# VHH binders against q9c0y8: the designs that were tried, part 9

Target 1, 316 residues: q9c0y8
Amino acid sequence: MSASHPGILHEYTERLVAFELVGKSNVTLTSNVTRSLLLFVGGLGDGLLTVPYVQELVNPLDEIGWSIVQVQTQSSYIGWGTGSLKRDDEDLHKAVDYFLHIGGADFSTRKIVLMGHSTGSQNVLYYLTQSILPNYLIAGIAQAPVSDREAAYQFNGKEKTKELVDWVKAEYLDKGLGNDVLPRSKVENFFGEVPTSANRCIDLTDVRGNDDFFSSDLSADDFAKTFGNLKEISGSTAHSQLILLMSERDEFVSPSTDKAQLLNRFRESIRPTTSNSSLSGIIPGATHNVGPKSSPEALKWLINQLITALRSFIDQ
Short names: E, the ipSAE of ESMFold2; O, the ipSAE of OpenDDE; V2, 0.75 times the mean of E and O plus 0.25 times the DockQ between their complexes.

## First folded at step 4 (VHH; framework vhh_vobarilizumab_d1)

Design b4 (at its last look DockQ between E and O 0.01; V2 from the best seeds 0.00; counts 0 for: pae E 4.1 > 2, placed apart)
Fold by OpenDDE, look of step 4:
Structure b4 (fold): chain B 316 residues (1-316), chain A 121 residues (1-121)
Amino acid sequence: as target 1 above (316 residues)
Amino acid sequence: EVQLVESGGGLVQPGGSLRLSCAASGFTFSDYYMAWYRQAPGKGRELVAGISSGGRTSYADSVKGRFTISRDNAKNTLYLQMNSLRPEDTAVYYCARGTYSFWKGSEYDYWGQGTLVTVSS
């Protein structure tokens, strides 16, 4: 069902926008320099207002002095097929800088939390761990952090995925054609209608590819390079908090995977340990995007968890 | 030892221009958010402009379009280009370093001694 949503469209950089959803208080980032924001980035295929629960966060967050902003990156919608986490990170940094300052605010008046859904979780991790750009996030939230590689295994088959990877490496990467778009006839089963570059294919489906953060078969050393390597907040010795929120009924995670155990593996790898939030957990009864097939309590749980987290940041 | 030293202040006529500099030392300048504040006689200290480590800038409404904050990380120097100066811009201008801590939150932890800018006919 089509609907209108009150909000402000921000051009945070050339040719890219972010949508600030306005709550009942009508307070905006532009009107209040002390207003903090939850910056939200979706996963593969997502853009503006494509994740259902985002709209449900508006008023609860508004009540506690937080705006929610959904960011469009170059990877939004079908753009991810030719994108990269590095490119995404550049866009996100531009967004963070923009929203840090809009309305005459600065780092001392406004707090920003980056929340990623699905592959947006890779963006969150990349931002906090691998980015060479300055970190101004007080926290990152990874909602439904799932392995795209293992998802491919689940839906396409492990062997077929490996065949794809090998083929792409041989026919494209080894020939210096990493930026070429793969023939749809060859990869449609994996990537649908999305034009996908050879590099992006490998990022998403290769073992220890650039996007391979959340796979259950990764080693402690692998996790140490990501979870174990959170960057300092720029200009300080402090580190961002990292909150991991897995969906209990995530359809992109194998039923054979112990989600609780996997989550613990992630959390135990977080360094510094002070960044490992006690608020990490599993959203009860939640599908991947906490959508309509989720249990009724799933969304409420998520909202309460976010409120708890965001309040804690304001008190600092 | 962290040091911030402002320079470039002086007397200027309305409509004139000045360029302030803040020489930073004793820390990795490129990692820090930096800002200019000013304090006019009888008034409180107010934010004039800020600049992130990444170079994004913010301005008070009163100086937008007239002032430009910039930084040269290679020289460890913060700048404030002030054009179209007005009498109301008269103030002591301070350079400040921004930081964050878990116990204090976001704050400015180091300040220069300030440089006086007087705009008068």
Scores: ipSAE 0.367, ipTM 0.740, lowest interface PAE 1.6, mean pLDDT 95
Fold by ESMFold2, look of step 4:
Structure b4 (fold): chain B 316 residues (1-316), chain A 121 residues (1-121)
Amino acid sequence: as target 1 above (316 residues)
Amino acid sequence: EVQLVESGGGLVQPGGSLRLSCAASGFTFSDYYMAWYRQAPGKGRELVAGISSGGRTSYADSVKGRFTISRDNAKNTLYLQMNSLRPEDTAVYYCARGTYSFWKGSEYDYWGQGTLVTVSS
């Protein structure tokens, strides 16, 4: 909407930045040791300000002493095509390490929540359940945790998706060419103009590919390996909270999918059960990214849930 | 060379019906998302209906229940059946080829020349 947004650009590691939007108080993470942050990671194709609700969160979070920080990773914009959740996880841990200490803060005073939109939701779940790196997050929030594989089935065809997977395995993975970019003429119906590696294709479109956390045809045993494996916060016996926020009118989810039932299956799998937040839910009237085509109540509902959650992490 | 040729437009009375066709050539028709757009005089183009390679259909709210998109992959032809036509349906109708990427939605790379539909009121 507006061309200019006041904030602080942080270089959290070489060539990677995070943008702290500044609210009306003008308080920042560098100016206040007790200020906490919501670290925000978008989905495929996203970068700064591409997820429309982020700008609307600035002042509500500022009022309760939180900054919102948009992180760029190597996967931002078109970088995802040759990336992986593991590479994203490494970038996000560097960002968390950077923010833990700026302004003279330490972990006991500054809380960090990682919020992901779309495939950023896979980043959140990977960070909290699969990563081998230390966990310093008080919570993760997954907005629009959707299955890329089931979206490919719905829009590109299940049989055509399986044929692509088989072809990529035979012609690339089995030949040690997993890092090679696939020819666009063969895959444009799936990936459009984004250069996409064989490994990335498999991660996104194969049954139990590395991104395949949210598919409705996964079993309880599959969910036990992910949702059932929330890690302790490093140096503590406590575990991060997990909040799941589906969009009611998500255009990347099949109309036949019962979102309430699917959300319940995710939540029932969360272990330890103390990580299963009661603030999870379905955002009424929301499109995938809670954009302008959403019902007016969608953004208000989202803000209310986030404020309730974030207050609870510092009201002790 | 990709070619999309619309036909079937014309003048019709309110409440009438019309069937548009789009003949496609120069590509594997069954692999692509196809859509109908329309543009009324002085207005921007708007999506009317779309159909994915997997068979999923979608419709603008203004035409739901009145219009039906379909495709015949053996004949490389896209159709739009328009029933219960209204004066506000008057527009040039365009056939569009695109992809419906699972991660970003639809993108369109080829368009037909359009066919005029006029609904008298």
Scores: ipSAE 0.119, ipTM 0.491, lowest interface PAE 4.1, mean pLDDT 91
ESMFold2 (binder alone), look of step 4: mean pLDDT 85; pTM 0.859

## First folded at step 6 (VHH; framework vhh_vobarilizumab_d1)

Design c1 (at its last look DockQ between E and O 0.40; V2 from the best seeds 0.00; counts 0 for: pae E 6.6 > 2, grease 24.9 > 24.2)
Fold by OpenDDE, look of step 6:
Structure c1 (fold): chain B 316 residues (1-316), chain A 121 residues (1-121)
Amino acid sequence: as target 1 above (316 residues)
Amino acid sequence: EVQLVESGGGLVQPGGSLRLSCAASGFTFSDYAMAWYRQAPGKGRELVAGISSGGYTSYADSVKGRFTISRDNAKNTLYLQMNSLRPEDTAVYYCARGTYSFWRGDEYDYWGQGTLVTVSS
């Protein structure tokens, strides 16, 4: 049921907040310039503490000198319906800047890893590959990267999805009405109660839409344009590490999809190759969000994998 | 008006089979995810099986391999084929209409009145 969590609420913008969960050591980003952080961003519908495993990361990460911070963006909860990866990226950059410097820290003393869950994975990839803003991440972690387009195919039907895309293009985009919110009566089967703009609909459901990073039907050339274009860390010739963690029992990935093969296709596309982390893998027995229906060992596996990764970054 | 009407319940012996039907009306059936729930005496309501508008199916662990959810969009009908029935399957079975697609597929807004399934020797 309900629970209280010790932490610090940070105003990283005038209207947006992030919550630093404080572990048993009581060490915080404000009190320690050498404290590093895992900046966590959820997927569609997520906000603070909506991803079950986040609270379970607090103490394990604390023990190794890392804080976990959940970021609220404009896309949090139902905000994604009228958002974009670009907007999200702007928010995330503001968060990164804030946390990089709070307590008197800088990039030489504090490391930041951005971890995204579900559609948060698109945020991670976008930040590292397509963002026009400077990269200050030592690494990105994409947990449960899934194709929203293919999920739509699975849950709504491929043909119906295509019909939706065609309709939205014809009735909105072609008329310059991309920012208009679609009638709920037309799209509620896709997006539920979330007010969804025409542009966002297309981002999520169109072939090679703005969010189309992880679809299994994409070509090597498509992956080369995304995975293949990791940006340098600002002020350095080094590149961020990219870790991909798929859930073995991800309900949003088609049962016909070979997850291992798909993961390999992603990894093989990562450039530079040095950014392709050996820690990428499939979380055993995990549902999409590694939630209660996951195998008991799934969470432990995830935690251990994260600890291994985060320790390696401090040594760099 | 949205209506869901279950049928097909009854008394069956352990190991037997039963096919439930849910007749839907008042909405475009083919556009919605559907599900079967059940509530046993003294227990809470639990999800048995779900089927998306696109035909994706999911099952509770307790019924996997025994139950099959399907739909006939032309007839606006949801089905639950129940094989190898056990006494613990005794419950009132409800059909439900889903409200969301992929990321909130477990939310439902309309329910039938239910049909009783009793598995007993």
Scores: ipSAE 0.018, ipTM 0.370, lowest interface PAE 6.0, mean pLDDT 92
Fold by ESMFold2, look of step 6:
Structure c1 (fold): chain B 316 residues (1-316), chain A 121 residues (1-121)
Amino acid sequence: as target 1 above (316 residues)
Amino acid sequence: EVQLVESGGGLVQPGGSLRLSCAASGFTFSDYAMAWYRQAPGKGRELVAGISSGGYTSYADSVKGRFTISRDNAKNTLYLQMNSLRPEDTAVYYCARGTYSFWRGDEYDYWGQGTLVTVSS
């Protein structure tokens, strides 16, 4: 959408920025040390203002004393093709460390929630369950936690996807060339024009690749290693809350997938069980990114769930 | 060269049926996702139904239960069976070829000329 958006551009580490959108109150994270934030990370191809609902969250969140901040990582836009969840996690921790302290705040007064859209949902789950870095998030929110591998099966076919994986392993990984960018002619039906490394291709398309958290054919043991492994908030015995928000009409999820059943399988695996938020659910009428093709009620439902969750974190 | 040629449009009464076809050539049909879009006068194109290379289907809510998308890979042909037609279904219907990409989702790079469906009450 072509528009101007008032905000503050933060350089949270060398070469990387985050954009704090400013609401009608004009209160910001630098002007109020107790103001909390929703840190937002998009999916593959996303960057500032590319996920259509983010700008719609500004004023609702502002009304309850929350800023929304869109983070740029090394994986933003086309950078994801040569990235990894581990590299994203390092960038996101730098952003959290920065925002914990601006305006004179510290982790005792400022609450931070990480929200991810699409592959950003893998970023959230990785942060809370796999990262070796300290956790300072009160909660994680995963919107459209979808399987990239199963999407590839759906659109390109399981056999074609396996052929790609086998070829990349033989021609790149087995030769120590995992960081090399793959020829466009070999991968354009999967990745389009985005330069994609052999390692990144495997992360996204191989069974149990490093991004493969949400596939419906994973076992309970697989989910136990991710959803079942939420880490403590650093310096505390408490754990982050995890909220999972699936889109009812997600075009990247097979029509044969029972989303309610899959969501329940994710939730049943969450440990500790106190991290399993009752606010998880399926956004009625929503497309993948809750964009304009969604039913009119989808965005309102999402906003209401977020407001309910964020209010509850202030009251804790 | 890629070509998509729609046929089967026409004038029908409300409650009637039509079957649209899209003949594809110039590419390996079985490797691609396909979709039907429609455009009513004064509106943008909107997705009606999609089918992946593996046969997975999806539908707009407005047509679920009334329309069925299918493909015949041996004949390189995409179909849309439209039942219980309503005046609101009046539109030009387009066949589109798509691919999946992780950052754009459905990317439709080739379109047919369209076939007109008119539902006159």
Scores: ipSAE 0.016, ipTM 0.375, lowest interface PAE 6.6, mean pLDDT 90
ESMFold2 (binder alone), look of step 6: mean pLDDT 84; pTM 0.849

Design p1 (at its last look DockQ between E and O 0.46; V2 from the best seeds 0.00; counts 0 for: pae E 9.7 > 2)
Fold by OpenDDE, look of step 6:
Structure p1 (fold): chain B 316 residues (1-316), chain A 121 residues (1-121)
Amino acid sequence: as target 1 above (316 residues)
Amino acid sequence: EVQLVESGGGLVQPGGSLRLSCAASGFTFSDYYMAWYRQAPGKGRELVAGISSGGRTSYADSVKGRFTISRDNAKNTLYLQMNSLRPEDTAVYYCARGTYSFPSGSEYDYWGQGTLVTVSS
């Protein structure tokens, strides 16, 4: 549907923008130093308002004093094919820094929650666990965290995926050609029309690749290195909250995977334990992006869960 | 040129069976995820079943236990065996070639023209 959305376009870098969606109250981050924000980052292929439920969050969040901001990174749309979590993390840190201070705010007056959809969940985890840059998030929300590797297994077959990985390693990585873009004729089945680098291919499809956070075949030790290693909030001894929201009918998770069990495995790995939010859960009846094929109650559930979470952070 | 051509549609009585076929050409069929969609009159297009290149299958809840998706890579053909058909299964059925779209955008890049299935007494 074609629609217009009121908001403010922010240039948080010289070349990147983020869009603050303005709700009915017309309160903005620029006009209110105490206004907090949900910084939203989509998954692979996503850009501004490509995730259906984002626009539905505007007014509910506005009512409780939160803005929702859709961030564009270098990885937005088809940019992910030649990107990395590290690059994404750098962009996100720039966004966080920008939004933390606009309107004369700082970390004492404004809270930022980073919400990631799909591969955005990897961004959230990376930011909170592996980033070498300072953490300024009060919380991270991973919506529809899925294993890209296992999704590839599902869509393309495990054997074919392994063959791809082996081929890319042999023909590119072993030759120092990790930054080269793979021939479309070889990888179109996996990545569609998106130009994809050798490194990015491996990140997404190799066992324990850089993006391999959510695979069901990972060990407890693997999870300990990620979920188990949340960083302190910069300038504080406190840690960010981590909320994991899986979609019940996530089409990118194998039907053979027990989502509840998998979610529990993630949660149990979170350290410190105080960062393991009780608000983690499975969105009932939700497809991956909680889109139109979801049950009607799915969106409502998500909204309510977010409201509950965000209110709790203001009280801290 | 990639082509998908559905066949096998027709009129069938409730409780009956029908087998749809999708003939694929212009690409390495065995490498691709394939799916069946359907669109009933006045309704949106919905996923019926999918099958990965590795043979893993998935089904909409409404057709589980009744429909079976399969593929013959040697014949470059996708099948949908439909048993215990119901009036609500009446729709145009489409064959689609899938891509790993990474949870955004279109999951499928090529579609057939569709074949009509009518379930009526």
Scores: ipSAE 0.007, ipTM 0.243, lowest interface PAE 8.8, mean pLDDT 93
Fold by ESMFold2, look of step 6:
Structure p1 (fold): chain B 316 residues (1-316), chain A 121 residues (1-121)
Amino acid sequence: as target 1 above (316 residues)
Amino acid sequence: EVQLVESGGGLVQPGGSLRLSCAASGFTFSDYYMAWYRQAPGKGRELVAGISSGGRTSYADSVKGRFTISRDNAKNTLYLQMNSLRPEDTAVYYCARGTYSFPSGSEYDYWGQGTLVTVSS
């Protein structure tokens, strides 16, 4: 449904914006330096207001003194097809730096949590484990941390996906054409109408491609390089917390995948072990984006987990 | 224009079998993930089974061991063999074409009109 949403549009770096949704209190990040925020990044194809539960978080978070901010990156909407996790990470660090300081705040008074939906979950894990930039997040939340490679296997077939990967390597990467956009007719059954570079295709669909954090066939050694590498908060001996929230009825995950077992494998790999939040779990009855096809209790469960987590970060 | 046309539904006794077919046209059938969904009265659509372009299959827990999804790429046809049918399998069954890049919360871009399966004494 079309609607107007009250809020503040921030230009957090030249030509990129983030939208702070304003709740019933009318308190904003600019008006109160002690107000903290949940910075939200969507997945492939997402942009402002595309993930349905975000609007529903505004007032519950406001009630506990938190703002929710939706970030636009260069990868938002169709931009993801020629992007990378590294480019996203650079945009997200600029957003975090902006919000950390607006109104005269800093880390001592303002906490920032990065929450990602779908491939936004890869953004969270990249930020907290792979980025070379300073970390000022108290926590990351990954909702629907799904494998793009295994989704491609599910939708297009494992052998067809491997054939695409081999073809892209031979015809593009081996020729130094990694930044070139692939022919639409070759890849439209994988990526639809989104212009997709050779490098981006490989990142998403190759075994251990740069986005390949959540595949169920990865080894403990693979997870140790990602989940096992949670960063310290800069200027502190503390580490960011990591919360993993899978959707029980996620349509992008094979029905044969044991989500509870996979979640346990992710969690067992988290280092330091103090970063392994007990609030991780499987959202009962939830579809991928916790949308209207979810059970009525799915959104309530998600809100309760988020409220519990966010309160704990302020009451430290 | 993409078309998916289901057939093979009908009335069957509990414990019986049916084979559903989905005739596909307007696209390169062999390149796509395909699935069967079902919708019981008063409920949303739910996944029954899926099959990749390479033939790998997956099943909802409620139908494992009873239903078999298959495809004939030469005939552009998707199948669902349903054995040991139960009254709770009563639903309209839909053929769906998968897309990897459909980000609006739906992973399928084209649906058939459905074929009714009724399991009753």
Scores: ipSAE 0.006, ipTM 0.295, lowest interface PAE 9.7, mean pLDDT 89
ESMFold2 (binder alone), look of step 6: mean pLDDT 84; pTM 0.852

Design p2 (at its last look DockQ between E and O 0.04; V2 from the best seeds 0.00; counts 0 for: pae O 11.8 > 2, placed apart)
Fold by OpenDDE, look of step 6:
Structure p2 (fold): chain B 316 residues (1-316), chain A 121 residues (1-121)
Amino acid sequence: as target 1 above (316 residues)
Amino acid sequence: EVQLVESGGGLVQPGGSLRLSCAASGFTFSDYYMAWYRQAPGKGRELVAGISSGGRTSYADSVKGRFTISRDNAKNTLYLQMNSLRPEDTAVYYCARGTYSFDTGDEYDYWGQGTLVTVSS
C-alpha cells in the first residue's frame, strides 16, 4: 500500500538527498543539536523506503532520542551498476558531515551510527576499515551482510561466475575498459536490467574483489585485512563499534552455510577487540530484508536490538 | 528435461583401462562445468575430475596421471579415460553438471544414474 511519511528532505549534497523520518515527538535533527541519528543505507537496488523495516524503526528510535535518516547515494536504485564502494563512501562521508553539523551540532553533541542493509554492509565495513576519509561514526551496523560473490554462485553457478570474471578481465579490464558497461546480453542473468560496468562486475563477483568482505571461503588473513582493521574515530583514540546482524533465513546465504559459525568468524576477526560488540547476532526467523516472509518476531527482535545498541552509544 | 547418462563401466583387471562416457541432453552442454564423481562401497562420494566449459581440468590426487577428463561439446558428451586402474578405483562413477543449488548449496544440480567400475583380478 502506498503511504505518506512525515519527514524532512535534506540536500546533503548539490544533487543528493537524504530523508529524515520524523516520529511522534516531532523532534528533528535541525531543531535539536543533541539529537542523534541512525543513518541508513540500503543494498543493491534499494532507495528510499525500499527496505520494509525502515519505517518501523521511526517511532521506537524517536522514543529514545534517535532519528532515522535514509540516505540516497549515487548507487541508489540502479545506480550501483556503475558505482563502487569508494564512490559510495564519498557520498556517505558527505552525508555524515552534513548531518553531524546541521542545527549547529558536532561530534560532541550528536552521534551518528551508519546502518547498512545487504550490500550496505559493505559500505559500513568500507567506511570503517578502508576509507581514506576520516571516520566520524560512533558505530556501524551491518544488517544482513552477505557475499555477492557467493550469491552469484547460488543463482548462476560457481563455474559460470568464474567464467564471467575471467571473460570480463580479459575483454575489459586487461584492455583498460573497466568503466565500460557490459553487454546486457552477456550479464543479464547476473545483474538483471541494471547497467553494470566491468569494474563493478569484478567488484561483486571476483575472489577478493573490492566488495568481497563476507564470503565464507575467505581466510582469517583476509578478514584481518578488513574486520581486523577498524579505523580510529577522527580526533580520538577511540574506535567505532561494529555490530553484525545476520538474518537467520537469509535467502542469499547458502543453506549449507553455518551462519552462526560464519558470524563468529567475522566477529573474531574484529580489531580492536573492543569494537566487537556483544550485540552482534542472528535475527531469528528473518529473511534477508526482514520482510513479510519473516517470522513475526524477527522485526521485534531487530528493533529491540537496535534500541539496546543505540542507547549504549549515548553514553560514549 | 536435463539428462545425464553414464556408460562404459565394467569389469577390468588391475592395470587395465576403461573409458567412461556421459551423454548429456536437455541443456546447453557447452555452457556448463562438468565433473566425474565416484562412490566406493561403504564410502562417501568423492570428486574424481572436473572440466570447465572452456576445458580447464582438475583431478583428485589419487587419480592424477592416470585419469583424463575430456569433453566433446559437439556430441554433448563427457569422457573419463581411466588408465592403470587399481582395485581401489572400484566404485560407481557418476557424471554431474556443475551448478550451485540455491536450495541445498550443492555445487552440482544434476547427476547421472552411475556406471559401475570393478577392478579385480
Scores: ipSAE 0.000, ipTM 0.225, lowest interface PAE 11.8, mean pLDDT 94
Fold by ESMFold2, look of step 6:
Structure p2 (fold): chain B 316 residues (1-316), chain A 121 residues (1-121)
Amino acid sequence: as target 1 above (316 residues)
Amino acid sequence: EVQLVESGGGLVQPGGSLRLSCAASGFTFSDYYMAWYRQAPGKGRELVAGISSGGRTSYADSVKGRFTISRDNAKNTLYLQMNSLRPEDTAVYYCARGTYSFDTGDEYDYWGQGTLVTVSS
């Protein structure tokens, strides 16, 4: 149903915007230097208002002095097909830098949490594992940190996925054509009608591709290179907290996957161990995006967990 | 033109059975994950069952042991055998084609028009 959503459209760098939804208080990041924010990045295909729970977070966060801001990156909507984690990370760093400084704020007056949904979870983990972070984030939250490769196995078959990967490597990557868009006939059953580059296909579907952080068949050594590699924040001895929120009924996770065990394997790999938040968990009854298909209690649980986390960051 | 057409709905008594069919056209059916969803009046759509291109199945907890999803790739048809029907199974049932793209935030990019199943209480 069509609706209007009150908010502020921020141009955080030329031609890229983030939308700050405004709650009942009418307080915004431009009106209060001490107001903190949850910066939200969606997954593949997402853009403004496509992840249904975001609108439901506005007033609960507003009540505790937090704004929620939806970031549009170059990868928003269909842009992801020719993008990369690195390009997304560059956009997100520009967004964080912008929000740290508007209204005269700085890291001592404003807390920023980066939250990602689905592939946005890869964005969060990637952001936290770069070299020393130039911009402060108190926490990263990954909702539905799912394997795109294992989803491809589930929907299209492991052998067909490996065949695609081998073909793309031979016909594109080995020929220096990694930035070329693949023929629709080869990728439609994997990526629909989204124009997808050879590099992006490999990132998402190859074993240990650049996006392959969450596959259940990765080793502890593989997880050590990602979850075990969270970086320090420049000008601080602190590290960001990492919160992992899996959806119990996630359609992109095989029913045979033990989500509790997989979550525990991720958490056991987090270094420094002080970044391993006890607020990680499995959202009961939740679908991938915690939308209307979820059990009624799923959204309430998510809101309660987020509020608990965000309050804890202010009280420190 | 992708098209999904459901059939086989109707009125049935509790404990009864129905078999739903979904005729698919306009794409290579055998390459796609397919699913049945249902929507009761005033509720959102919920996943009932899914089946991979390779035939691996999954089910919502509420229907496990009572419903069976299957596909016939030679006939481009998806099926849902529903046994031991209960009044809470009353819903419009939709056939859906799976996708990875998240173009609209959905995991499915094409939906049928639906077929009504009514289980009298």
Scores: ipSAE 0.005, ipTM 0.300, lowest interface PAE 10.3, mean pLDDT 87
ESMFold2 (binder alone), look of step 6: mean pLDDT 86; pTM 0.871

